# VH-VL binders against q96il0, part 121

Target 1, 167 residues: q96il0
Amino acid sequence: APERGAERRDTAPSGVSRFCPPRKSCHDWIGPPDKYSNLRPVHFYIPENESPLEQKLRKLRQETQEWNQQFWANQNLTFSKEKEEFIHSRLKTKGLGLRTESGQKATLNAEEMADFYKEFLSKNFQKHMYYNRDWYKRNFAITFFMGKVALERIWNKLKQKQKKRSN
Short names: E, the ipSAE of ESMFold2; O, the ipSAE of OpenDDE; V2, 0.75 times the mean of E and O plus 0.25 times the DockQ between their complexes.

## First folded at step 5 (VH-VL)

Design d26 (framework fv_ebronucimab; at its last look DockQ between E and O 0.63; V2 from the best seeds 0.70)
Fold by ESMFold2, look of step 5:
Structure d26 (fold): chain C 167 residues (1-167), chain A 120 residues (1-120), chain B 111 residues (1-111)
Amino acid sequence: as target 1 above (167 residues)
Amino acid sequence: EVQLVESGGGLVQPGRSLRLSCAASGFTFSSYGMNWVRQAPGKGLEWVSYISSSGGSTEYADSVQGRFTISRDNGKNSLYLQMNSLRAEDTALYFCAKDTEYGSWSFDYWGQGTMVTVSS
Amino acid sequence: QSELTQPRSVSGSPGQSVTISCTGTSSNIGAGYDVHWYQQHPGKAPKLLISDNSNRPSGVPDRFSGSKSGNTASLTISGLQAEDEADYYCQSYDSSLDAYVFGTGTDVTVL
């Protein structure tokens, strides 16, 4: 299930985690959460006799995962950047520094931050609407191909059973 | 209203480099994979390269592997082809082509192409 | 380079039907990969005519139809019209090359 626009990150370190599944695995492998998107990547198994339809499904799932990871990583960075910019501009208007007397980052209280959250939600509404529409299109296509692959596999099992009996 | 406009073609000597660009409009560029397809004068179509919607996956024809690099900038709605170590056989009209909607490995919109001529 | 074989040219009179064959190998069409068709008028970009063997994109007249069987795909133009005079290319995927492949192209002439 995709997460709709609720993730909030206060920092944006520049690193990206890497995952390398075991080579001998005969199953899809789910890796650890990505640092920026907070999504778990799937590493897809490629069987030796992959049909063209199975290949199409696998590549569509891989590409959709890449697209989804990139969208949420970018959204998390945008959220963090715009949050810092909002806090900085409001602190400057109040004549306050970026750090407290203890050296910690200065912040705004919850009431002051409510303006940011309302503004952010409004600014990103169209972007998330397009994301949702594209997400539904991708998942409809994936589901359709999953059904076609399932039918192909059933048909192949029936042909194999019928061939064994006729020989 | 879908538009793909190629640029950056020209006359170059063998061994030189050239960078092609494709400007996209009229669709959500970041949602679709993109391709380069070329056509030598008087000849048929030849697929050159593919890049996924996010840019995370690329594929190349054997004839250009190691010499050409496909890339995209989804913030600028632009597709690129860096062509290094150009050969006479790379002479062609280069088209930018959009993947058909998900689940089909076909190309539903094409640009008008940009001509690359590699000659001494 | 192109791996799919098409006839160099076909011709027909207005109102007649022509069929263009596209023959592949066991690594592309024969493996079960879909076939797509493009129309290219002189000096113009290709236009997708048929996708996924037989699907007609919106705006393509119903006189164009496609089919696939075994190693061979076919494009049929029924009720040939003057504007159908163009080059036609088939396209598929080849698993041995890990590449998209086009046919050699067919020049359709309306007499």
Scores: ipSAE 0.618, ipTM 0.854, lowest interface PAE 1.6, mean pLDDT 85
Fold by OpenDDE, look of step 5:
Structure d26 (fold): chain C 167 residues (1-167), chain A 120 residues (1-120), chain B 111 residues (1-111)
Amino acid sequence: as target 1 above (167 residues)
Amino acid sequence: EVQLVESGGGLVQPGRSLRLSCAASGFTFSSYGMNWVRQAPGKGLEWVSYISSSGGSTEYADSVQGRFTISRDNGKNSLYLQMNSLRAEDTALYFCAKDTEYGSWSFDYWGQGTMVTVSS
Amino acid sequence: QSELTQPRSVSGSPGQSVTISCTGTSSNIGAGYDVHWYQQHPGKAPKLLISDNSNRPSGVPDRFSGSKSGNTASLTISGLQAEDEADYYCQSYDSSLDAYVFGTGTDVTVL
């Protein structure tokens, strides 16, 4: 009995393209789109005198980015796999080969693919709802901390101006 | 109701390995960072390790750096702590702890803990 | 390890007010990191009492209050009850360690 090779579940390698920004960058860097998630990774700048609020904001943004990258990488892999399975199943049912006479990969028409998309969206509806909910919560928190950091910076600038006037 | 249930504790000899597990329920596990915190018998609390909601970021206390590995399986709502090269000083009750909310570096729910005893 | 310093024990009579101090350094509380408080009864898991210096989670009685000033945070228990007998821990973050840090713990006894 031939040992059915354990299909290595290609877990999307967490290989976020280690886009290494230049060492002397004082700004956030945006990398090219990730090959799995299709999202552009952001490398967040760490200031020398980072405040606790700034650090919280940075860490929250980083975590949110990682969460988004993982979600969409997995979703895209699932989508691609299910799409391929759907196409193969439909072609088989039609008595068609996986390749055309010209050697090209056989595809389904737009109407047949519309059925796949509808089914896929229906099947993943709850997953998308949870994603959206969490997305809003995360972004709300990020926005809130952005506001706090802005206020802190204003306050620090005002204090510095007062000290300069007193000397 | 939020529940965290630790398991995998026991008696081990120095230099051996042990893997702890934490089963989470009652909340969206994949949305929150998770932590391990330990308490030696008759001592205070000590933070051990953190893992982000996606598992993409991990942090460790200096006392366990290079020996312990935190991981998670969001599909199984499970948190893990692989402990290698165990020492007598690692003897403690190990708690699984959930991050409260985004931007709050506090822990709102804790398990009952699992006891790890490292003895010759 | 840079632990936050707490008194070893605090005692009070029922109905009295007691305060637990948590003293940090310039790399944690003094740097502006938030302080959180936990209650732990014997043989039980810790419970969050106060988050973010003064925020009280749902289900925590209003007799518990938190404050922070300079390098010191404080937990006040007003109207002390027998059920408040427990260990109390403060917690923050330390930038020099890049780690969460707990206080040494305070044993609260109700006389």
Scores: ipSAE 0.831, ipTM 0.940, lowest interface PAE 0.6, mean pLDDT 92
ESMFold2 (binder alone), look of step 5: mean pLDDT 92; pTM 0.941

Design d27 (framework fv_ebronucimab; at its last look DockQ between E and O 0.54; V2 from the best seeds 0.00; counts 0 for: pae E 2.1 > 2)
Fold by ESMFold2, look of step 5:
Structure d27 (fold): chain C 167 residues (1-167), chain A 120 residues (1-120), chain B 111 residues (1-111)
Amino acid sequence: as target 1 above (167 residues)
Amino acid sequence: EVQLVESGGGLVQPGRSLRLSCAASGFTFSSYGMNWVRQAPGKGLEWVSYISSSGGSTSYADSVQGRFTISRDNGKNSLYLQMNSLRAEDTALYFCAKDTEYGSWSFDYWGQGTMVTVSS
Amino acid sequence: QSELTQPRSVSGSPGQSVTISCTGTSSNIGAGYDVHWYQQHPGKAPKLLISDNSERPSGVPDRFSGSKSGNTASLTISGLQAEDEADYYCQSYDSSLDAYVFGTGTDVTVL
């Protein structure tokens, strides 16, 4: 399956859905599904005096969300485009028009559409394999940094309690 | 084998524009963030710009902010640097550099660079 | 301009150990950001030598080691060899500049 990049005319925009978290919040916010990717964006909390480790985690999560939304927006566009091309090609081969006598859009039966779905998966197999590999790599890294941030916060709490008790 | 090949350098007058390209091969280009780093003749290294793997996040050194624009085309495995309003102090060898794995913020593969000379 | 401070040059005889310091500020190394090291031979591109303070990429000889404490990182070359003659740069991130920063560079000479 060929690689699909941002330079194609049909490449979906990288934008997220409209979302407006509260001006002062100490939590991450989850917005409504994005129009193009169908994924829910997260607006990440930035604590006062964010540590280097917290910053790395936040940027990794932000860039992972960006990457994931762009991939699925592009795949949704490609799927729709190739589906219509397949239907038009098969209708032409059968000598049929794009519309029925009543003006309704001509379609293919379920078995014929199953051929499209199989062909689409085959054409895009390598792209999805690279996506899955990167998805696992990103999630492992995020989980690892989440654990390190959690330990950092626990250490800071214990350090503060120890100083108060020693005084 | 990972390869990064820069091009588009040359001699230009101050105030003019130049566009650098970097062709990538031997790795999944769309999986990694990319950077431009420059080195003036006889001087040290200076980070110039960063772009995320999808192209949605960018950042710039203060010295080039507003004049340079980093971009990428993941379909062509190519990284670009549009350099506008060039100044004599932009004279340098410009390297294309690949990010390491997630969270490291280091540069594991570099091209050989393309020379940009800005003089009247 | 933003930069981490390194000695201008360091020298040693073959087989000796040399150490290169990299001193930052409270907005970069002192804030806890990792330090990375690069080797650059004349006319060539930099090569990543040490990442994340002390991690050695595949193919880098074990005579190269790194450490970090406080505002200072160190690169140590044990068993110095002629091929180690090059420029060495440290690199980190600076939160006040929102930028990656390199050190001033150290020329290592093998006597």
Scores: ipSAE 0.538, ipTM 0.822, lowest interface PAE 2.1, mean pLDDT 86
Fold by OpenDDE, look of step 5:
Structure d27 (fold): chain C 167 residues (1-167), chain A 120 residues (1-120), chain B 111 residues (1-111)
Amino acid sequence: as target 1 above (167 residues)
Amino acid sequence: EVQLVESGGGLVQPGRSLRLSCAASGFTFSSYGMNWVRQAPGKGLEWVSYISSSGGSTSYADSVQGRFTISRDNGKNSLYLQMNSLRAEDTALYFCAKDTEYGSWSFDYWGQGTMVTVSS
Amino acid sequence: QSELTQPRSVSGSPGQSVTISCTGTSSNIGAGYDVHWYQQHPGKAPKLLISDNSERPSGVPDRFSGSKSGNTASLTISGLQAEDEADYYCQSYDSSLDAYVFGTGTDVTVL
């Protein structure tokens, strides 16, 4: 009995291309689009005198980015897999081979693919709703902390000016 | 209702390994960071490890660094703690704890804990 | 581990007010990190009592209040009740350790 090869579930390699920005950069760096998520990773700068509030903001932004990368990497993999399965199934039903006479991968027409997209969106509707909800919550929190950090920086600048005037 | 249920605790000898699990329900598990906190018998609380909502970021207390590994399966609403090279000082009740909200570094829900005893 | 320092025990009569102090260092409370408070009854899991220095979660009575000044945070229990007999822990973050830190714990007894 031939040992059915365990289909290696291609777990999306967690290998986010660790674009290492130059050590001397005082700014956030944006990397090229990730091959799985198609999202551009951001490497967040860590200031030497980072305040607790700034640290909270940075960590929240980093975690949100990681969350987005993982979601879209998984979603794109699922989409690609289901799309391929759909195409194969439809071609088989039509009695068509997986390759054209010219050796190219056989594809379905735009109308047939529209059915796939509709079904895929319908099937994943709830997942997308949860994603959107969480996306808004995260971004709201980030925006809120950005405001707090801005206020803190203003206050610190004012204190420094007062100290310089007193000396 | 939010529920966290720890399991996997028991009696083990020093140097052995143990894996703890925490089953989460009543909230969107994949949206929140998770923590392990332990309490030795008759002692205070000690933070052990953190994992981000996606699992992309982890942190550990110095006391467990290099020996413990935190992980999660968001599809199963489960948190794990792989404990290797266990020591007598690791004897404690281990709690699973949920992060409160984004930007708050507090824990709003806790499990009842699972007891780990390391003894020769 | 740099633990936050709490009094070992605090006692009061019913209806009195008691205050629990939590003293940190320049790398945690003194650095400006928020303080959270937990209540733990014997044989029970901890419960979040105060978050972000002074915020009360839903279901926490108004008689519990938190404050922070300098390197010290405080939990005040006004109108002490028998049900308040428990262990109380403060918690913060320490930048030097890159870790969450708990207080040593305070046993509150109602006389």
Scores: ipSAE 0.799, ipTM 0.928, lowest interface PAE 0.6, mean pLDDT 92
ESMFold2 (binder alone), look of step 5: mean pLDDT 92; pTM 0.944

Design d28 (framework fv_ebronucimab; at its last look DockQ between E and O 0.48; V2 from the best seeds 0.00; counts 0 for: pae E 2.4 > 2)
Fold by ESMFold2, look of step 5:
Structure d28 (fold): chain C 167 residues (1-167), chain A 120 residues (1-120), chain B 111 residues (1-111)
Amino acid sequence: as target 1 above (167 residues)
Amino acid sequence: EVQLVESGGGLVQPGRSLRLSCAASGFTFSSYGMNWVRQAPGKGLEWVSYISSSGGSTSYADSVQGRFTISRDNGKNSLYLQMNSLRAEDTALYFCAKDTEYGSWSFDYWGQGTMVTVSS
Amino acid sequence: QSELTQPRSVSGSPGQSVTISCTGTSSNIGAGYDVHWYQQHPGKAPKLLISDNSYRPSGVPDRFSGSKSGNTASLTISGLQAEDEADYYCQSYDSSLDAYVFGTGTDVTVL
């Protein structure tokens, strides 16, 4: 089970749709949740005449997605490992094995597991605070570049209309 | 305080291999792309290679493509450059450089460099 | 293969202003890619002076300024001081090479 706090804030200048095909698309595409990070990857459209600003925005979004997916994949792995270790430790203290009479994995009840969840959140608090700060900084930068790209596109469209009317 | 410390340079014969390392501290290493940049004695700066923050994307200058491999271990806060089939023209001081935070495609922190000399 | 072109050397007296040019091609500066500037004292690592054509990182004196027009970027050092004696490199991205490119370097001498 994934831990709380995962969010996605990626937006694309060309828009996103679940229905755009992944092979060849004029739009960004959102894929299914990644098994390990539990995040939905964005498959970015590369326009044929990509401007330098558009390229910077795309690369920034790609790198932010990679960073975000790595963080949550690592956190999910750590969560699973520490949960198993906690259960193993508590079962051994009770004099119980790792498997029940029927051969199924032994586990703890909800009251016993509450101690694990509290301990995990406490141990990982600082990492999540740094993650949140960096996430906001990255998404503020992405928003800034999205604004620049939007203005560039409007300016180019107005230049084309002006050229057509003045000829 | 951001600190980048390169190591693994030395004198080596042409055709041999070296592995450079860069130890990072003072910042969240896994949040940033990293680069290798080299400077031949008495010459200017030359970009060598890039690796994304997750390690999922890499790129290389044409002069080293197919011979050098950039990698990273985010658990050890370390960047690496595996340099195979070394040539005399690879002789240079090799710097580890950190990408800036806003995707400006510039390098805001540099190590002191490690010297690689390829000579018979 | 492609380098950004800089003058080999520039000199000035203390207190004067000097300007270092950085000329590219239609595949780098001329395509609209940003230009960054680095200072390198002998035996030292490069230091970022100017990013994104004109942005000055914290700790860089305000006598350093940058601009870009067409295929050419410029770094200006106003009020030249003895510690400004160093090599200066511009840097951009080249779309035809799919690579970062540095300028040839400029040796600034304070007379």
Scores: ipSAE 0.480, ipTM 0.789, lowest interface PAE 2.4, mean pLDDT 84
Fold by OpenDDE, look of step 5:
Structure d28 (fold): chain C 167 residues (1-167), chain A 120 residues (1-120), chain B 111 residues (1-111)
Amino acid sequence: as target 1 above (167 residues)
Amino acid sequence: EVQLVESGGGLVQPGRSLRLSCAASGFTFSSYGMNWVRQAPGKGLEWVSYISSSGGSTSYADSVQGRFTISRDNGKNSLYLQMNSLRAEDTALYFCAKDTEYGSWSFDYWGQGTMVTVSS
Amino acid sequence: QSELTQPRSVSGSPGQSVTISCTGTSSNIGAGYDVHWYQQHPGKAPKLLISDNSYRPSGVPDRFSGSKSGNTASLTISGLQAEDEADYYCQSYDSSLDAYVFGTGTDVTVL
């Protein structure tokens, strides 16, 4: 009996999209959608005189992005795997081969696939609830820090204007 | 209740490797950044390494850069520190420490620590 | 490593107020990074005492207060009690090192 090679669990490479923005960019860059997560990565600009508050905001945004990329990459892989297993199991039950007479991959109809989607959503409901909760918390924090950074920038501009008037 | 339990410490010779583990419970582990902090006997606290909630970002103190590797398994609620090329100056109690909240750079919960002794 | 500077020891009588200073540089406290404080009893893990310069976590008595000005942060313990005998550490971030930095630690004794 040939030893079925241990299927290398293709751990979704932490594929930080190797999108390298131009070195002289003064703004955030959005890359193409990641092949696993289907999310567009953002490369955050680092200003020369970044304040501690701006740095905190940038790091929080970066970490949140990484969190989102990982979640959806894993979710999409799980979805694809379970979908394939479902199709194979149903075809087998019907006595159908994995390939059509034309050599194409056999697929199930929309009605049969509706059962898969319902089951998949039900099974992953709790996971999605936790994701949503954490998503809101992260975005609330980001928004809060954005507000603080905005206020800091206003204050710094006012101070600079006062110094110019005193000179 | 939040709990952090370190393990894997022990006596090792210089140049050897050791792997520390931290088991987390009582909170959503995958939502928070985690840190290693060490304390040499009779000395102060020294930050060692950080890993983001997803594991996508890591940072190290200069003293351990290139020798130590921080990692995590969110499915197992576990934090790890692979320590290679150990030196006598790495002798310390190693704490696992949790980030307080999003955007905060403080540590609200600490383990009891695991002792690493590097001696010939 | 650019450690934050703390006094080695501070002492006071029960009921008195004591202040621990934490002095940084232009790359950490002076750059505007927040300061956090930890209490550590002998043989115990550190406990977060003050976060973000002056925020007191739940369960921390109101006799503990934090402040920051310029390159220096301060922890004040009002109404010193016997249970306050411990080591105290400040902590911040250093942009030049891209690392978290701790203070040298202060031993507080109650006389």
Scores: ipSAE 0.475, ipTM 0.810, lowest interface PAE 1.3, mean pLDDT 90
ESMFold2 (binder alone), look of step 5: mean pLDDT 92; pTM 0.946

Design d29 (framework fv_ebronucimab; at its last look DockQ between E and O 0.01; V2 from the best seeds 0.00; counts 0 for: pae O 4.9 > 2, placed apart)
Fold by ESMFold2, look of step 5:
Order: sequence, then C-alpha cells, then structure tokens
Structure d29 (fold): chain C 167 residues (1-167), chain A 120 residues (1-120), chain B 111 residues (1-111)
Amino acid sequence: as target 1 above (167 residues)
Amino acid sequence: EVQLVESGGGLVQPGRSLRLSCAASGFTFSSYGMNWVRQAPGKGLEWVSYISSSGGSTSYADSVQGRFTISRDNGKNSLYLQMNSLRAEDTALYFCAKDTEYGSWSFDYWGQGTMVTVSS
Amino acid sequence: QSELTQPRSVSGSPGQSVTISCTGTSSNIGAGYDVHWYQQHPGKAPKLLISDNSNRPSGVPDRFSGSKSGNTASLTISGLQAEDEADYYCQSYDYSLDAYVFGTGTDVTVL
C-alpha cells in the first residue's frame, strides 16, 4: 500500500533539529525536541485540494510554531548563560574556584540559587507579558480559523448532498 | 501612532548592491509580518518580499528571487532588504508595509518609501 | 508578475457612484482568495481601504464598499467626493506564484 500509510519517523540522517516527515503523509507530524527550544516541532500536512481558508490556517499555525520555538530557544540560552555567570560571580566573591578539588563543578545552595531565579524572572517580566499577550492572540485566531474551516467543510457536504438529489 | 520610515535608497549602477532599512515604531514590531512593495515611476504597485514576525519564513517575487534578501532585527524594530545584482527594472520607490492582524493577508500601514534608481 | 486587471481610469461627478472592477484568474481571485483595496493619493503612500472583500477599516467612510463574485471583485464609491480623486489598487494572493499580487491600478477622476 504505497500511498495509504502514515508514518512518524525521522527521514533525515541525524539531529533533533533536523526532521523530515514522510512525503506521502496524510497527517501532521510531531518531530523530536528541538535542541535549542526543547519543544517538539509539528510538520504540517498540505492536502492536495487545500482551500484558501485551510491554507491561511496552516500558515498561521506554522508561523505561530516558529515564533514559539524561537522565543523559548532564546529564553533557554539566556537562562543558562546568566545562571552560569551568576554562579561564577558568587563563587569568586566567596574566594572559591569554579571546580572542587575533585574536579566537579562547584555550585551554590538552593537559597543562593533562589536569588538568581527571582532576579531572572524580574528582568524578563515584560518580555513574558508580551509573549503571553501574543500567545493568546495567536491561539484565538487559530481557533477562529479552525471553526471557519469546519463550517466550510459542512457547507461543502451539504452542496454535495444537493447535487446527488439532482441526478 | 504607527510609523514606518524607509532609508537607504539612492542612485546606483547596474550590477551593484544597496541595502534598504525600515524603522518601525508605534506597534509591537515582533508580532507582525512585514513586506516590501515597490512602485516604478508612473507605474503600479508590485509586491517584492515577505518575512514572518519571527523571521523564520520568507518569500520573494520571482523577479527578485535569488538577488534580494529580506531580513529583520526585532531587537532594533528594523526591517531590511539587501538588493544585489541590481538591474534597471528595479528602479522604483520601495515601501515598507505591515501585515494586518492575523489571517487577513493585507497591508494596513505603509511607509512613505525610499527611491532606488538603477542606471548606468 | 501576474497582475489583476483593473480599468485604467474611471470618472464621475460629485454625488455619483463609480465602480472599479478587479478581475483575476483561477490561481488567485478565482481560487477563492480574498481581495483588498488600497487608495493612493499623488505623492502619498497607499492606504488600506477595504480588507477581506468587504470589510471597512475604522476611519474609512461608509461610501466605500467592496464585493467579490467569481473571478471579479468590485470597489464602489457612492456619493463621490473631491477627496476621492486618487489611484486605487486591488490586491490578492496567487497560489501558483506563491505571491501577493496587485491590480494594474485605476485613476479615479472627480469631474
């Protein structure tokens, strides 16, 4: 059955950021976690007879996914860099090295790390507010277009039933 | 108030390059897709290029594919158009245009444009 | 580039109605893609006048109306006024080009 199956596997050689769904898939595909954002990308199916409304919905979902992936990739990188800088600066202030005598990375206790987490959240508060607003707007628009696509499909079914009666 | 201000136009020889810039203000630039649209003197409007809000998706008119590159810097609220291998037919006023809200595929705000003239 | 076809010019007296047609192909308007309209006064940037075939953005007078049927969209200016003298462009999407496409433009003259 060469064109009837749906497959969810990585057709590219390697890497979590490199995923290519089967060419003849009839469904959206979920890939492995992106190494920078830690989010799983969706690879969207393009039906042969996609309507203009279906295309608008698919493009909106694709661009929303890219926007979301980029936001979290940037946040994860910023978080990890600032965390390491915070630990490094606190260890130097205490006169300690970056590694113990055993060669393991030196770290801070939970109370000291709580200061970092609070500071990070405070610095990024406005960025997260804009992200939440845009997330809401995008998800509302996607839901609205999903409803319009559903109505379009119901309308097409009704037209087909009327054509059958006219035979 | 939404404002889009283009710059970087000028007179250049065929085969040379220019980089256009568009400075955006009065809206959350990173939330909207952006476009370049051009208008040759005395002629109509021609869409040139699109870039999604995150910069992850781009598209180009066939007439500029492979020669022009659209980009954006959301940290600087700026849109760019790198124009390589310029030709006389690229002579036009270049507008920066903002996508409307999601799903419309129309352009609700435009800059005043920057003139690009390509002649020997 | 594929263009949507518009009449070169249209004229009317103050208070009359004028209609501008915008005719596409099976890969754009005929495929069911929406049509948008822009007004451009001399030396000015285009302004969005009608979106999604018939939606009038805030601040656009209600004498402007749009419709679409088959391969053709129409912009109607009812009660023509002197400030309506401008160029008008329709715009849609063409799936075969994967491109936004504009109409050829219509010069509206108020007599």
Scores: ipSAE 0.513, ipTM 0.816, lowest interface PAE 2.4, mean pLDDT 85
Fold by OpenDDE, look of step 5:
Structure d29 (fold): chain C 167 residues (1-167), chain A 120 residues (1-120), chain B 111 residues (1-111)
Amino acid sequence: as target 1 above (167 residues)
Amino acid sequence: EVQLVESGGGLVQPGRSLRLSCAASGFTFSSYGMNWVRQAPGKGLEWVSYISSSGGSTSYADSVQGRFTISRDNGKNSLYLQMNSLRAEDTALYFCAKDTEYGSWSFDYWGQGTMVTVSS
Amino acid sequence: QSELTQPRSVSGSPGQSVTISCTGTSSNIGAGYDVHWYQQHPGKAPKLLISDNSNRPSGVPDRFSGSKSGNTASLTISGLQAEDEADYYCQSYDYSLDAYVFGTGTDVTVL
């Protein structure tokens, strides 16, 4: 059985956004766009009396966010790498250097780059389809738990009103 | 024979300025990009700056960006490096290096270097 | 400044083969940019040894060879000679920095 060489997937460093919201914040915080994914991280608030359902919702949101950050960080890295490789290979094929006569970085024209984008999209089509499917599944689950949490909160408010009327 | 001869190095205090020169001969100077590369004592090579054959394009390492200016005079077959706001970490042997060919990003000829020492 | 990673030192006996690795990132070697190699003897200027991954300039012995795969380039010295004792540097380009990048350098010793 040929030992499948484990392609060390250069995992983009899990750059946990160093954005630390103020400790006294009672709200979710949105950070600046991450340098790799270009997605804005959200820091979820943890209530003092968090219910098990609220905790589960928060965890699902956090996991989904991390999943999105990782996906787009890796996708952007792959895109950048393949783009540069494409440019480099095309310039070589043309017998052109990496710099123009003026000393500027050599680039390809819009038509040539259109070929790159087409190929890149074609190559990554299945990956994007899976991403979209999983994105919908995750968001459906989150929405479902949001509904449960909302119902729980309504029920708790009703119980409190009943106790106040009985005293 | 291709020759590159650096000059202008010396002892200078921090915050001062120094101008290096490189005299080129043995090739069509105006046809090639030129570079400065430095080597701190007992350390590796560090690229400093590039200038295109025409002088229309320049680039700098982050470590010297905003402080150093590369220029050339093709009529005099000369390359220059104006170094301002010098720091102790700029202490190095500075080499003039020629691009191998048009559009190539290797250096086929190097000078012997000129020593710059930044010390209080 | 991002440097290409090289072993600090490599040693071999006369007549042996030694290999120096040069590891980059996805923004330089891994992006498809060529690797060049320089030899530097003590107190001398660097000399171009290999260009464009595997090209030997005129006057460079055939015992020097270069290769590149993925994010790593390699310089092999076959039939090591006493005169090969020197520092060796790889060099490439990093598009994220828009800068030339050198390796950390490798000291080759002939035992």
Scores: ipSAE 0.018, ipTM 0.632, lowest interface PAE 4.9, mean pLDDT 87
ESMFold2 (binder alone), look of step 5: mean pLDDT 93; pTM 0.950

